# Designs tried in a protein design chat: VH-VL binders against q3z8e7. Part 12

Target 1, 156 residues: q3z8e7
Amino acid sequence: MVEKIPMTASGYKKLEDELSTLKVKRIDVIEEMRLAAMDKDMRENAPYHAAKEQRGQIEGRIKEIEHELKYADVSEYTDTNTSKVNMGSTVKLRDPKNGECCTYTLVSPKEIEPLKGKISASSPIGKAVFNRNKGEQIEIEVPSGTLQYIIEDISF

## First folded at step 27 (VH-VL)

Design BB6
Fold by ESMFold2, fold request of step 28:
Structure BB6 (fold): chain C 156 residues (1-156), chain A 122 residues (1-122), chain B 113 residues (1-113)
Amino acid sequence: as target 1 above (156 residues)
Amino acid sequence: EVQLVQSGAEVKKPGESLKISCKGSGYDFEYYWIGWVRQMPGKGLEWMGIIYPRDEDTRYSPSFQGQVTISADKSISTAYLQWSSLKASDTAMYYCAKHKWRFTEHSYFDYWGQGTLVTVSS
Amino acid sequence: DIVMTQSPDSLAVSLGERATINCKSSQSVLYSSRDKNYLAWYQQKPGQPPKLLIYWASKKESGVPDRFSGSGSGTDFTLTISSLQAEDVAVYYCQQYYDYPYTFGQGTKVEIK
């Protein structure tokens, strides 16, 4: 079963624009590789190897965007959503065992910044907190098992 | 024949804005990174940055980031270097130059413009 | 930034004699798996823009006289003019294009003794 990917209309448009740009860059890089391959000396130079690596990165990002657009669930969220976690919410999670807290904001896929706590609704943390209330105990699936947290605060 | 033709010498006062140009011909302008190099009077060459005209992807030297703006208009095969507020220390010769290879940002410069002398004095 | 240091800053060589210019990078500019050094040499004559001479440390650009050659690898590079001519009076620069910013050496002025 494929998961729907929540995003705003503006987020969807940004992905479409990025995809268009990447497709242009892909064309350029493929041509560079073709031209470099025709010259033995150019085949072993930086332009050829840089183009090959860049193509791989471009193809991967294109596939990711195409998947996100295909399964997008487009909606608009307001700044006044304060009762349940949804897109745009900032949540504070407390570990009941040691009292340590961490803070996450649910954002669209293009806005993800994990080191700053900006995560997707499809991430383990995002899935665990989505549509939950302040005070609820939640479970988060991680490679080492299941962790428990309490939603201490929800803000926008 | 590949050519890079730069705009003429400029004499400006501190605080004025300036935009100098570099027009490429004899090659597929939009597919080659083009860059700017500063040479202060009696000094060596300083790499300022490069731009890919097709999508305007721009890379700056940390020394010039935020100090100048590099731009391009592919419809007229022209790259630009601009200042919003010139300083006396901006007095220098400025060269544009193109990468040898299509597409890639990883290259040396094979063709250079003739240079644009910018003089900033009161 | 990769610092490029040339030596000497200036040299005077008799016509027909060998001129040797050294360039040292603060870190390697060699892609070992490709055995390519991302190092270029430029010539700048008085009142003129720079002109490309050498790329990949040792490859001569089209139209460059046979007396010019480049050598070296990793961090140490040499530009050699085997028989200096009057028209070779210029400032010579090395440049690395291994990593941003693509820095130049400070230049070496070549003069006739």
Scores: ipSAE 0.006, ipTM 0.523, lowest interface PAE 11.7, mean pLDDT 84
Fold by OpenDDE, fold request of step 28:
Structure BB6 (fold): chain C 156 residues (1-156), chain A 122 residues (1-122), chain B 113 residues (1-113)
Amino acid sequence: as target 1 above (156 residues)
Amino acid sequence: EVQLVQSGAEVKKPGESLKISCKGSGYDFEYYWIGWVRQMPGKGLEWMGIIYPRDEDTRYSPSFQGQVTISADKSISTAYLQWSSLKASDTAMYYCAKHKWRFTEHSYFDYWGQGTLVTVSS
Amino acid sequence: DIVMTQSPDSLAVSLGERATINCKSSQSVLYSSRDKNYLAWYQQKPGQPPKLLIYWASKKESGVPDRFSGSGSGTDFTLTISSLQAEDVAVYYCQQYYDYPYTFGQGTKVEIK
């Protein structure tokens, strides 16, 4: 059995868009192949071979995307005070010691952007906040010790 | 050179399980869909289903959905067709066949295995 | 399901004469966006697996003799053997790969008269 692939709604949409684009492009490339095939000397038909190669690449990517979409697991978010942190959630963490806050968004591994606060659900922070409620205190293990944070806000 | 080599003939009784194999060589096995076709004695060809070995994405004919299981092991370039409980009506020649184009789901069969004869009788 | 119907079921033709096999699909197998018919023809000789002859309705597979040709579009297709040879004795099948399941015709047996 194939496991589901966690991803954000935005990630899913990007895949859909890419798939649509590729399907159109495939049609064009096939037409290019047809036109190039009008040349009787197929062995030395560079345009034909180029188009054929491109078609293969496009079809390969299409297959990958279709697989990801088929097994995608996109979490739904309800904007309530009792909402839990899930994939795609943005969480605001407050340090109870110094009052400092940081914001993170849980994303799929392919969507990780640390500089933008986009982190994996499997990261130390991700694991600590996943399926937690607003107001809960969490612990994060770091090399310097254990950090404590309060989930101050959850958004999607 | 592309080749599909299938496992040998099988003689079984009703109710027995069976798994036959199709080994591909001479091409990138994991990137081409591979299918199974049934041919009952003296009858025509019947499309059973196809599988993409790389991720084991599988498509079944409605007539064979739930009746058989198609699988693949890309590490050894082998596709499988299996029954949990054979019936006399499963007596037939079974062919594996390769899709022509890399990655392509909607395609035709350019190479075929030699076939595996399955005989189910009491 | 798309039903593929061949005609005739059997055909006897003299050596050197033309053999014509028809295949009709219950639905169009033409993908308009690509202007391609998802239709293939196979040849199966006694005791052998099928062999690909024609794809996309009219394109010959490599190694297929020139006497074989495919034509048609949409729902009506034809396989033609311009000059039947002894080695052409076989059962011929059409197949659509436009939509699941990829159904075959019932086959046409070609014999020498």
Scores: ipSAE 0.000, ipTM 0.587, lowest interface PAE 11.0, mean pLDDT 88
Fold by ESMFold2, fold request of step 28:
Structure BB6 (fold): chain C 156 residues (1-156), chain A 122 residues (1-122), chain B 113 residues (1-113)
Amino acid sequence: as target 1 above (156 residues)
Amino acid sequence: EVQLVQSGAEVKKPGESLKISCKGSGYDFEYYWIGWVRQMPGKGLEWMGIIYPRDEDTRYSPSFQGQVTISADKSISTAYLQWSSLKASDTAMYYCAKHKWRFTEHSYFDYWGQGTLVTVSS
Amino acid sequence: DIVMTQSPDSLAVSLGERATINCKSSQSVLYSSRDKNYLAWYQQKPGQPPKLLIYWASKKESGVPDRFSGSGSGTDFTLTISSLQAEDVAVYYCQQYYDYPYTFGQGTKVEIK
């Protein structure tokens, strides 16, 4: 089986746009390197080495995005009347041991904001809740053991 | 409008080489995987392989690995299927088709070429 | 290779009747982390290239008549034509795109009875 990376159409588009931006930035950084390299009198060519480091970061990110896009598993999500957790769903999880709740929204990889509860479907919590119904108990494996939660609410 | 236009029918002898083409238009050719499908006379469809024209990364069916060469020239939006030495058993209709999704190899075919009939007879 | 087996090989159905074509894969084409089946259906009319009908097992391609539907999961899939029309005479193929090679079924010929 080939590796697949789940994402929404929105997340896929965001990666495409980032890739295009990075390829333009790469052109600019290569020109900066060329101009800096014309100064042969520097013992330490700080501008050249700074541009080289920036290029390395840009090339690395381009490779990451190209990999993600190459193995992308893109789905179209439309609003439905089902109560199952899906991309775009907001889920409220309750810890049955102490009654504490937390809320997460499943978003595309480029919309991830963990401090705001926006997580991917590939995260441990995202995997555990995906395609589940209100009232189901889920388990999440962590280094300290297995966490138990109940899906208390699903909204779209 | 998306179009895949294939080269014309070929009549060849066993042992001859052949390169047939598939020209894409109406979409960003180099960013979509494009593949080849064989249909022998009176038979079903056989997936031969796919290529990503931008970097020429290629995937072959094991049944066709080493039997054909899939290539592309992104500068003219054209994919190719090539034999170095044709056999009578290569007589078939050959279709090119593109993946629906940009970049990714994980897709089905949404647009097909009209087909190229290759006849190999002694 | 994932072998795709269609049944029946040939199907004769009266106009307006339901036509049902089955496709079975030798291993699951369900990607469990997304609940997504990597299966497509194509229609090939005489003298024409194949045309995409269904993807992800049940999602209808744009412009495909509502009488076509796909169902199934894992290893067992069905293409249904709810009310067969004369223009539906064709050979129908399933294809998996779960793992290389992206194999096709042997085809099912649909005819008017």
Scores: ipSAE 0.005, ipTM 0.563, lowest interface PAE 10.6, mean pLDDT 85
Fold by OpenDDE, fold request of step 28:
Structure BB6 (fold): chain C 156 residues (1-156), chain A 122 residues (1-122), chain B 113 residues (1-113)
Amino acid sequence: as target 1 above (156 residues)
Amino acid sequence: EVQLVQSGAEVKKPGESLKISCKGSGYDFEYYWIGWVRQMPGKGLEWMGIIYPRDEDTRYSPSFQGQVTISADKSISTAYLQWSSLKASDTAMYYCAKHKWRFTEHSYFDYWGQGTLVTVSS
Amino acid sequence: DIVMTQSPDSLAVSLGERATINCKSSQSVLYSSRDKNYLAWYQQKPGQPPKLLIYWASKKESGVPDRFSGSGSGTDFTLTISSLQAEDVAVYYCQQYYDYPYTFGQGTKVEIK
């Protein structure tokens, strides 16, 4: 069994777009190969082999993207009290001790922007809040100890 | 050798249209992405967008989307950047630049044009 | 958008001394699957178009002097000129081509002290 690959809807869309582009370029590189093959013997045709290499690179990336898309886990947010934190979710965490709040959005590795609160589901915070419900208290292990937070709100 | 030669400097008034060009030579033009970069006077480089000449697949920066049009004519190995209605704020140097690797969208610029200075003033 | 922030904005270095320019991205430009950083460095001398110096964060473009080097990974990158020469006076830019738009840093002006 292959594990699902968590990602945001936006990340998924980006992969789709890239895939579409690459498929077009694949056609182009094949045409380039064809043209190169017309000019010189294929065995000693440097342009042909260069194009072939590029084709290989494109194919490799296509396969990678197709794999990611195939096994993608893109969860949609539902604005309900029973909703759980998923990829793409924005979570408001409240410190029960001081009342301070922090907001984080769970994103794919490619989408990580720590300064904007975009964090990986594999991060300590991400792991702590993933698949949790609004109102739950979570614990985050840090070098200084254990932090306690309450999931105050979940949005998308 | 690879060369990108851009059209000459332009002096325009606000509201006028403009189309500048970038002609590539020394390489298979239609199979390399070509981009445009803006540089306002005394400012840094701004990525505007790129185009794949063979099929004119185009990518824009959000900041330039709808503000300019990038096009290409592969038959004459030329890329274009155009405005329908210029603004004073469009005053800048505009560079075209070639992607390093054939077919590759996610790439860097290995060759640059000499730049086209566009001045827009009343 | 991935924001590229260079530091410092300007740098004055004596001839023969080391010049160090930093570039930070707002998010990682490392593609883990390929173990490549989609980061380039350009040099722009006065009155000239930019010139490619470094690609994939640490690879030198052909013809680039050995005194230039790039390092870093993820979000933190550095361009180093081991021994500054007079001809190195220029503005240097980092650029990510990891995701659209392929944003540039604001540039670092390098001058002789």
Scores: ipSAE 0.012, ipTM 0.594, lowest interface PAE 9.0, mean pLDDT 88

Design BB6
Fold by ESMFold2, fold request of step 28:
Structure BB6 (fold): chain C 156 residues (1-156), chain A 122 residues (1-122), chain B 113 residues (1-113)
Amino acid sequence: as target 1 above (156 residues)
Amino acid sequence: EVQLVQSGAEVKKPGESLKISCKGSGYDFEYYWIGWVRQMPGKGLEWMGIIYPRDEDTRYSPSFQGQVTISADKSISTAYLQWSSLKASDTAMYYCAKHKWRFTEHSYFDYWGQGTLVTVSS
Amino acid sequence: DIVMTQSPDSLAVSLGERATINCKSSQSVLYSSRDKNYLAWYQQKPGQPPKLLIYWASKKESGVPDRFSGSGSGTDFTLTISSLQAEDVAVYYCQQYYDYPYTFGQGTKVEIK
């Protein structure tokens, strides 16, 4: 009998992303082995032996992930886990005066891309929305004054 | 054998920066959430936040958001807790701890580091 | 934040007697679709890091003595030490891991009377 593997939807997606990455890396490693094998003396071919070892690790991890995905028991937390803004949340802010909306995603410092709406929790917008619920009004300080928004939606 | 080994005790002055570390071994480090817990002298445990080392997805307690930075380097199986400007009130014991369950943020801590004592005084 | 409140803050119990520690959460930590209470108990002996005792409110971690047990559901939880031993002198913490931040109770110091 095969036991199910408990995970969240977020955990399942992270596992899928790793699998995709490993499959691409496997292709690269197989090509490195092919190129290194053009040297007739493989006993002392350091590039070949390194690629062979790496391929073994990649194949092993792929098999493990495929097993984990096959037997995953995914619990759906989304309504509970998205009730408050946290890291990784995507928030839709509505200006109550004109109905205009803007969307931001809270990301780690290394993933910040303000022009794409990816901001840190330490930014003015990030600080204003963190740990807030859908429907709450927030204030954001900008050089032109204080802006007011309503958190219209929260997603991951 | 699962182990979390933290960096040594630190004595600092207010305003200085600090980065303490937690090295995990005996498990697949990048696929488990690892967290930080503060214990002020004579006080209880305070959950500070967690990080998923593979993609650096981080979750902070509102009490610590903007006060510290949690990061990880999966290539050396190490998590970090960092202050840009220490305060005397940061004097505490800091523990790292590992979630039990892989690929879920909803977990308790099954293994703890030995703790890093941080003393901030002028 | 889910507030975890332990009672008492401190208790003294004679060797071999029962020690009972209560933990109350400000909201339910029962995930009903899986029938799991997302609550853990930890023991912290003087000068040591915390150690996991109980998870899912009532499940004993491997290597934990049989005298330790957890019970309760929803918002009210109890850690029981059925026959206190000298080595059980510690501070005990509950923690919820239902919704972040995964808060701890303030701790209960258990000592020998």
Scores: ipSAE 0.006, ipTM 0.567, lowest interface PAE 10.1, mean pLDDT 84
Fold by OpenDDE, fold request of step 28:
Structure BB6 (fold): chain C 156 residues (1-156), chain A 122 residues (1-122), chain B 113 residues (1-113)
Amino acid sequence: as target 1 above (156 residues)
Amino acid sequence: EVQLVQSGAEVKKPGESLKISCKGSGYDFEYYWIGWVRQMPGKGLEWMGIIYPRDEDTRYSPSFQGQVTISADKSISTAYLQWSSLKASDTAMYYCAKHKWRFTEHSYFDYWGQGTLVTVSS
Amino acid sequence: DIVMTQSPDSLAVSLGERATINCKSSQSVLYSSRDKNYLAWYQQKPGQPPKLLIYWASKKESGVPDRFSGSGSGTDFTLTISSLQAEDVAVYYCQQYYDYPYTFGQGTKVEIK
């Protein structure tokens, strides 16, 4: 299988936005370098070297983002309510015992934000819900034991 | 509006060289993979290869590797397909096509050129 | 290479009737980690370039009539025209973009009976 980088549509957009921002920033930093070079000897000019270093960092990040986007496997959102849980899906889980609900969004490893309910598909919850249908009962393996939930809703 | 406009029909003899073009407009040309597809007379579609104009990263079908050269000039939003020495068997319609998603290598073709007919005969 | 085989090679269907085209891949084009099938369908009318109909096996491209639908997973896929119209006369191609080369099926010619 060809190497791919899974990500959500939202994640893809964020990378695009970051890339755009960095490209603008690069222009600014280059201008700073130019200005610094005009004032002092380039070899001993601290502001110039600082700007040059920053340029290097920006360019490095740009390359990383371009690589990620180039090999991205972007999940598409669907309005189909009969869809299975997939990357990018938001899943509402209901505890059949107490009726409590939790909401999680499956995201790529780089997009993980546990406090916001953004979890990896390889996480215990992610593995349990992935490719499941609405209404199914699932078991989640956690260090403290096994939790049971019902997939109440799937959305994007 | 996204458009792919290809160069005109070509009539050539075996052994001659040829370079046909595909000009993209209405989108960021350098950030979308663009591919070439061959269709021999009365036959199906054949995936030849794709190129990423930004850095000219190119992928060829094994069947076309070494037989053709895919290139691009991002400064004028143009992709190229060229032969060093044409054969009669190269007679076909050639389409260029754009990948759907920016940057993304693994994608499908959403827009197609009108095609360039290449006829090679003695 | 992943070989794409369509069936039938040609299909004659009466106006308003269902047309079904099958596409089989020599290996799975399902990316299991994403549960996504790297399979597209194209329509090529006489004298025209191909047109994208379906992507990711079942997603309909914008502007494509509702009578077109794609289904299947893994190695077996189907393009369905629920009610064939006169303007649907064309050759239809499946294509995998799971692995290089991104091979096409041999095509299925759809005609009106």
Scores: ipSAE 0.036, ipTM 0.650, lowest interface PAE 3.2, mean pLDDT 89

